# Designs tried in a protein design chat: VHH binders against q9y6x5. Part 36

Target 1, 379 residues: q9y6x5
Amino acid sequence: LPPKLLLVSFDGFRADYLKNYEFPHLQNFIKEGVLVEHVKNVFITKTFPNHYSIVTGLYEESHGIVANSMYDAVTKKHFSDSNDKDPFWWNEAVPIWVTNQLQENRSSAAAMWPGTDVPIHDTISSYFMNYNSSVSFEERLNNITMWLNNSNPPVTFATLYWEEPDASGHKYGPEDKENMSRVLKKIDDLIGDLVQRLKMLGLWENLNVIITSDHGMTQCSQDRLINLDSCIDHSYYTLIDLSPVAAILPKINRTEVYNKLKNCSPHMNVYLKEDIPNRFYYQHNDRIQPIILVADEGWTIVLNESSQKLGDHGYDNSLPSMHPFLAAHGPAFHKGYKHSTINIVDIYPMMCHILGLKPHPNNGTFGHTKCLLVDQWCI

## First folded at step 19 (VHH)

Design ja13
Fold by OpenDDE, fold request of step 22:
Structure ja13 (fold): chain B 379 residues (1-379), chain A 124 residues (1-124)
Amino acid sequence: as target 1 above (379 residues)
Amino acid sequence: QLQLVETGGGLVKPGGSLRLSCVVSGFTFSSYAMAWVRQAPGKELEWVSSISGHGGSTYYEDSVKGRFTISTDNAKNTLYLQMSSLKPEDTAVYYCARVHYVWHSGRWEPFDYWGQGTQVTVSS
């Protein structure tokens, strides 16, 4: 039988939650598998970009999903959570579920993973759920496991997405121990449900499962606000994305806009596109706007009409608060092994290896994950 | 016609043992994962144990782990559940079920065929 892989994402699960809270089910999962304590994600540290990086192995500038909100100046198209179905946005890369279906007589399944309900390079996931936040984890899990068990051709790659603890992190802030403890307990229970379901179905020993996340969460405050309206008039620019990385499309001379923003706050870096630090790998894409504003950790860029969150993400990807974790279990993985760090783009070549797929060119390094795999040498 | 027939239930004292059997007919037994599930009075259906089709992997719900053993005899097309150290909370109707998803009442269910069940009562 071909190897099977289930990729699960709990949105906004900060890595250090594992150290600060109890996760009996997840810990058991880890005990019988592997843990990567910190995953360095891609800049910007947002949901759509990082989820696409996981499944492509590419930096955002390369796969073209450069933010949750995007604008293309040539086509005048917009991308957002409510407008993400146009293949135009996704076609700059080939996600692993497409590769899986094209290279082998196999199927892919997805429960609300970003991009899975879009025909990418004229290929859509064989099975998928349209995004609906109201659908329970149980229902998502039920569909995914049904597809894994009953599909023909067999589903060999599946994704499952869940919105927590991101939503709660935004609402309560990551430092709210009382509320976050409750939220994280629920997540652990869901992991328990997942494991139990797989055991019930007789899939547990033969299915590779990765549990990860796209980003962490940092504490925000009303005392740490950067009001752009105090620095520049709205008539001078179009806002494509706001906080903590603002994408600015000037309506007047770019230099003039830049000059108005460059000293707006000591807690915000302002970059012309060509001056964006190389380490971000966030320059070489037309969808990146001419000016970006990057707030310091915990600072929020606001307009007068903007609402305030107690937690947010999207900041510098070198910040530990932005980093998620990765845990895995299955025949491909060791048992009881812990690893310090990998890059989020490293997940893709690993998954390709597990599934026996030839990876597309990517920015990941397979060597970084060798120690997780039973069939590889660990140096 | 597919059929699952459970036997072996009964009344037993706490700490006692029972062996449940499920005879399967109408399909290739080894081609499917099989499961035991139970339903106690006033409670929802609960998964107890599963065994893979090839018989190489066995799984248990946490509350029965170490006490129950699931096994198969392919030659007899029979699924077994050896229960030991029985507790009052194990009291339920036990069902043998074939693991295969089926659409039922607007939902996918993981078990397409069940037996009539066998009553297990643990009481002092």
Scores: ipSAE 0.892, ipTM 0.963, lowest interface PAE 0.5, mean pLDDT 96
Fold by OpenDDE, look of step 21:
Structure ja13 (fold): chain B 379 residues (1-379), chain A 124 residues (1-124)
Amino acid sequence: as target 1 above (379 residues)
Amino acid sequence: QLQLVETGGGLVKPGGSLRLSCVVSGFTFSSYAMAWVRQAPGKELEWVSSISGHGGSTYYEDSVKGRFTISTDNAKNTLYLQMSSLKPEDTAVYYCARVHYVWHSGRWEPFDYWGQGTQVTVSS
């Protein structure tokens, strides 16, 4: 039988939550599998970009999902969480579920993973759920496991997405121990449900499962605000994306806009597109706007009428608070092995290996994950 | 016709043991995972244990782990549940079920065929 892989994402699960809270179900999962303690995600550290990086192995500049909100100046199209269904935005890369389906006697399934309800390169997941935040984890899990068990051709790759603890992190802030403890307990219980369901169905020993996340969460405060209106008139630019990485489309001379913003706050770096640091791999795409503002950790870029979240993400991808984790279990993985760190783009070549797929050109390094796999030599 | 028939239930004292059997007809065990499910009075159905089709993998609910053992005899087309160290909270009707999703009443259910059930009562 061909290998099977289930990829699960809990949005906004910061890596150090594992050290600061109790996760009996997840710890049991890890004990019987592997853990990567820190995953360095891609810049910007937002949901859509990082989820697409996981399944393509590409930096954001390469796969074309460069933010949760985007604007294309040529087509005049907009991208947002409420407007994400146009294949135009996704077609600059080939996600793994499409690659998987191009193989003989294989199909893919998805429960609300970003991009899975869109035909990419004229291919849509064989099985998928339209995104709906109101759908319970149980229902998502039920559909995924049903497809894994009953499909013909068999589902060999599946993905499952859940919005927590990100939503709560935004609402309460990651430093709210009382509320976040409650939220994270629920997450652990969901992991328990997942494992129990797989055992119930007799799939546990033969299914590879990866549990990961796209980004972490940092604490924000009303005392750490950067008000753009104090630096530049709103009529001089269009805001494509706001905080903590603002994308600025000038309506006047770019240099003039830049000069008005460059000294706006000591807690914000202002970059012309060509001057964006190379380490971000966030330059070579037309969807990246002419000016980018990057707030320091914990600072929020606001306009006069903007409301503030108590937690946020999207900051420098070198910040530990932005890093998620990766845990995995199954026949492809060792038992009881822990690894310190990988890059988020490294997940893609690993998944391709597990599934026996030829990877598309990508930015991942297979060597970084070799020690997680039973069939590989670990140096 | 596919049929599952449970036997072996009864009254037992706490700490006692019972062995449930499920005789299957109409299909081959090796092609399907099998499960035991129980329903206590006034409670919902609860998964107890599963065994893979090839019999190599067994799984248990946490509350019964270490006390219950699921097994199969392919020659007899029979599924077993050996229960030991029984507790009053184990009192329920026990069903054997074939693991295969089926559309039913507007949702996907993980078990397509069930037996009639056998009553297990643990009481002093």
Scores: ipSAE 0.867, ipTM 0.953, lowest interface PAE 0.5, mean pLDDT 95
Fold by OpenDDE, look of step 19:
Structure ja13 (fold): chain B 379 residues (1-379), chain A 124 residues (1-124)
Amino acid sequence: as target 1 above (379 residues)
Amino acid sequence: QLQLVETGGGLVKPGGSLRLSCVVSGFTFSSYAMAWVRQAPGKELEWVSSISGHGGSTYYEDSVKGRFTISTDNAKNTLYLQMSSLKPEDTAVYYCARVHYVWHSGRWEPFDYWGQGTQVTVSS
């Protein structure tokens, strides 16, 4: 039988939550599998970009999902969480579920993973759920496991997405111990449900499962605001994305806009597109706007309106607060092994290896995950 | 034409043992995972144990781990649940079920065929 892989994402699960809160079910999962304590994600550290990086092995500039909100100047199209169905935005890369789907005697399934309800390169998963935040985890899990168990051709790759603890992180802030404890307990219980379901179905030992996340969360405050209106008039630019990385489309001379913004705050770096630091791998795409503002950790870029978020993400991808974790279990993985760090783009070649897929060109390094795999030599 | 028939239930004292049997007809174990499920009075159905089709993997609910053992005899087309160190909390009707999703009453259910169940009562 071909190997099977379930990829699960809990949005906004900061890596150090594992150190600061109790996760009996997740810890048991880790005990029987592997843990990567910190995953360095891609810049910008947002949901759509990072989820697509996981399944493509590409940096944002390469796969073309450069933010949760995008604008293409040529076509005048907009991308957002409420407008993400146009294949135009996704077709600059080939996600792993498409690669898998096109193989003989294989199919893919997805429960609300970003991009899975869009035909990419004229291919869509044989099984998928349209995104609906009102659908319970139980229902998502039920459908995914049903497809994994009953499909013909068999589902060999599946994705499962859940919106927590991101939503709560935004609402309460990651440092709210009382509220976040409650939320994270629920997450752990969901992991328990997942494991129990797989055991119930007799899939646990033969199914590879990866539990990961796209980004972390940092504490924000009303005392740490950067008001752009204090620096530049709204008539001089169009805002494509706001915080903590603002994408600026000038309506006047770019240099003039830049000069008005460059000294706006000591807690914000302003970059012309060509001057964006190389380490971000965030330059070589037309969807990246001419000017980018990057707020310091915990600072929020605002207009005249005050931010209501007590937590946020999207900051520098070198910040530990932005990093998720990766845990895995299954026949492909060791038991009781912990690894310090990998890059988020490294997940793709690993998954390809597990599934026996030829990977598309990508930015991941298979060598970084070898120690997690039973069939590889670990130096 | 598919049938599951449970036997082996009864009254037992705490700390006692029972062995449940489920005779299967109409299909082969090797093609399907099998499960034991139980329902206590006034409670919902609870998964107890599963065994993979090839018989190599066994799984248990946490509350029964170390006490219950699931197994199969292919020659007899029989699924077993050996229960030891029984507790009053184990009192329930025990069902054997074939693991295979089926559309039922507006949702996917993980078990398509069930036995009639066998009563297990643990009481002093």
Scores: ipSAE 0.750, ipTM 0.917, lowest interface PAE 0.7, mean pLDDT 95

Design ja14
Fold by OpenDDE, fold request of step 25:
Structure ja14 (fold): chain B 379 residues (1-379), chain A 124 residues (1-124)
Amino acid sequence: as target 1 above (379 residues)
Amino acid sequence: QLQLVETGGGLVKPGGSLRLSCVVSGFTFSSYAMAWVRQAPGKELEWVSSITGSGGSTYYEDSVKGRFTISTDNAKNTLYLQMSSLKPEDTAVYYCARVHYVWHSGRWEPFDHWGQGTQVTVSS
């Protein structure tokens, strides 16, 4: 049988949840497969950018999804959660599902993974669900497994996306042990459902499954707010993205705006675009605004409004609280192997290898994942 | 015409054993994964066990692991479920089912064909 791969994302699953909470189903999954304890994601540590990095192997500056909210000054277009269907935003890269289904006798399927319901380079996933947060995991799983089982040409690459524990992390904060325990138990149960479904269908031994996430979550507080209105009048700039990385489009002289913001808070770094630290790989794209503000971990950038979020993400990608995990099972993977850390962009060349696809130029390092794979040498 | 016929059910005491059989006709048995499912009174259909077409892999629901064994005889086009250490909670109608998705009543169902079922009753 041709190699098949199911990529599953539980949004906002912080890596250390695995250490602090119980996941009997996930632990069993890991026991029979592999675990990467920490995945260093890309800056900014937001949903759309990191999900696209997983499937392209590119930094955000390269694939062009640089935030959940974007603005293009040339076309005057806006990107947001409610406006993400324009191929314009996605066409700066080629995601793996496109590469896959352009191959002979292969097709791709998707259950609400970001970008999968958009024709990218005039190619849309052979099978996909339009994004709808109200659709149950069961229904998503049912469709994905149906496509994996019944499609012709066969689905060889599939994605499955779920919004938790991100939504709950935002609501309760990651330090709310009572509520997060409940939420994470549900996630583990869903993983149980996934595994059971695959076993029921007789797919378990032949399907490669990756369970991962795009980012973690840090605790926020009303006591840790950075009010921009205290530093600069809102008439002097357009806010493209707010917290924890604010994207600022000046309406007046950029230097003046910068000077008003540079000392706004000791808990916020202010960068001109050209001065953004190289380690972020977040400079070389026109969609990155002239000024970015980066709040310290746990701090929230606000306007003259109070934040309702008790947890957030998007911070420095070197912070452990921002890191997700990766677990995997299937013919391509070892059993009972744990690895400390990889970069999120490393997932793409690994997936390409598993599927026998030639990867597009990417920022990942295949060598970082070799120890996970049965057909590779672990040096 | 596709046909699945379950046999082997009966009344047994707790701790007892039964062997269910399912004879399949109308399709190539080894080309499909097969499953046993059960339905207890007042309960929903529950997956019990699956076996791949090649017979190389077997899977079980957690409550029956270590007690039930699924197997096939391709020459006889027969699916088996060996049940041991039976418990009252195992009481149900047991069905053999072919694993293949089918559109039914507005949803995709994982089993396109199953038999009439065989009653298994575990009681002291």
Scores: ipSAE 0.907, ipTM 0.970, lowest interface PAE 0.5, mean pLDDT 96
Fold by OpenDDE, last read:
Structure ja14 (fold): chain B 379 residues (1-379), chain A 124 residues (1-124)
Amino acid sequence: as target 1 above (379 residues)
Amino acid sequence: QLQLVETGGGLVKPGGSLRLSCVVSGFTFSSYAMAWVRQAPGKELEWVSSITGSGGSTYYEDSVKGRFTISTDNAKNTLYLQMSSLKPEDTAVYYCARVHYVWHSGRWEPFDHWGQGTQVTVSS
């Protein structure tokens, strides 16, 4: 039988939550599988970009999902979480579910993973749910496991997405121990439900399961605000994305706009597109705007209105607070092995290997994940 | 015609043991994962244990781990549930079920066939 893989994302699950809270179900999952303690995600550390990086192995500049909010100057199109269904935005890369779907005697399934309800390169998973945040985890899980169990051709790759603990992290801030404890307990319970369902169906030993996340969460405060209106008149630019990485489209001379912003705050770096640090791999795409503002960790870029968020993400991808984790279980993975760190783009070539798929060109390094896999040598 | 027939239930004291049997007919027994489920009065159906078609893997709900053992005899087309250290909370009608999703009443259910059930009562 062909290998099967279920990729699960709990949005905004910061890596150090594992150290600071109890996760009986997840810990058991890890005990019987592998853990990567820190996953260095891609810049910017936002939901759509990083989820697409997981399934493409590409930096944001390469796969074209460069933010949760995007603007294309040529077509005048906008991208947002409420407007993400145009294949135009996704077609700069080939996600793994498409690759898998195109294989003979295989099919893909998806429960609300970003991009999975869009035909990409004229291909869509055989089984998918349209995104709807109101749909319960249980229903998503039921559909996914049904497809994994009963589909013809068989589903060999499936994705499952859940919005927590990100939403709560935004609402409460990651430093709210009381509320976050409650939220994270629920997440652990959901993991328990997942594992139990797989066992019930007799899939547990044969299904590879990856549980991961796209980014972490940092604490924000009303005392750490950067007001752009204090530095530049709104008539001089169009705001494409705001915080913590603002995308600026100048309406006047770019240099003039830059000069007005460059010293706006000691807690914000201002970059012309060509001067964006190479380490971000966030330059070579037309969807990246001419000027980027990057707030320091925990600082929020605002206009005249105060932010209601007590937590946020999107900051420098080198910050530990932005890093998620990866846990995995199944026939492809060792048992009881812990690994310190990988890059989020490394997940793609690993998944391709597990599924026996030829990977598209990507930025991942398969060598970084070899120690997780039973069929590889860990040197 | 597919048929599952459960037997072996009864009244037992706490700490006692029972062995349930499920005789299957109408399909190849080893081709499907099989499960035991139970339903107590006024409660929802609860999964108890599963065994893969090959018999190579067995799984249990947390509350019965270490106490219950699921097994199969392919030659007899029979599924078993050995129950030990029984507790009052184990009181329920026990069903053997074939693991296979089926559309039912507006949703997908993981079990397409099950028997009439056998009553297990644990009481002092």
Scores: ipSAE 0.899, ipTM 0.967, lowest interface PAE 0.5, mean pLDDT 96
Fold by OpenDDE, fold request of step 22:
Structure ja14 (fold): chain B 379 residues (1-379), chain A 124 residues (1-124)
Amino acid sequence: as target 1 above (379 residues)
Amino acid sequence: QLQLVETGGGLVKPGGSLRLSCVVSGFTFSSYAMAWVRQAPGKELEWVSSITGSGGSTYYEDSVKGRFTISTDNAKNTLYLQMSSLKPEDTAVYYCARVHYVWHSGRWEPFDHWGQGTQVTVSS
């Protein structure tokens, strides 16, 4: 039988939550599998971009999902969480579920993972749920496990997405110990449900499961705001994305806009597109706007209104607060092994290896994950 | 044609033991994962244990781990649940179930067939 892999994402699960809170189910999962303590995600550290990086192994500039909100100047199209169904946005890369599904006697399944309800390269997941945040984890899990168990051709790759603890992180802020403790307990319980379901179905020993996240969360405050209106008239630019990385489309001379913004705040870096630091790998895409503003950790870029968010993400991907974790269990993985760090793009070649898929060109390094895998040498 | 028949239930004192049996007919027993589930009065159906078709892997709900043992005799088409160190909380109707998803009442259910159940009562 072909190997099977379930990829699970709990959105906004900051890596250090594992150190600061109790996760009996997740810890048990880890105990019987592997843990990568820190996953360096891609810049910007947002949901759509990073989820697509996980399944493509590409930096955002390469796979083309460069933000949760995008604008293409040529086609005049907009991308957002409420408008993400146009294949135009996704077709600059080939996600692993497509690669998998194009293989003989294999199919893919997805529950709410970004991009999975879109025909990418004229291929849509054999089984998928349209995104609906109101659908319970239980229902998502039920569908995913049903597809893993009953499908023909067999589902060999499946994704499961859940919106927490991101939503709560935004609402409460990651430093709210009381509320976040409650939220994270629920997440652990869901992991328990997942494991139990797999055991119940007799899938546990033969299914590879990866539990990861796209980004972390940093504490925000009303005392740490950057008001763009104080620096530039709104008529001089179009805002494509706002905080903490603002994408600016100038309506006047770009240099003039830049000059008005460059000293707007000591807590914000302003970049012309060509001057975006190389380490971000966030330059070589037309969907990246001419000017980007990058707020310092914990600072929020606002216009006329203050943000109500107490937590946010999207900041510099070198910040620990932005980093998620990765845990995994299954035949492909060691038991009781912990690894310090990998890059989020490294997940893709690893998954391809596990599934016996030829990876598309990607930015991941398979070598970074070898220590996690039983069939590889660990350096 | 599919049939699952549970037996072996009864009244037992706390700390006691019971062995449940489930005789299966109408399908190849070893081709499916099998499970024991239980339902106590006023409570939801609870998964207890599963065994893969090959018999190579067994799984247990946390509350019964170390106390219950699931096994199969393929020659007899029989699934077993050896229960030891029984507790009052184990009181329930125990069902043998075939693990296979089926559409039912607007949702997918993980068990397409199960028996009539056998009552297990643990009481002093």
Scores: ipSAE 0.904, ipTM 0.968, lowest interface PAE 0.5, mean pLDDT 96

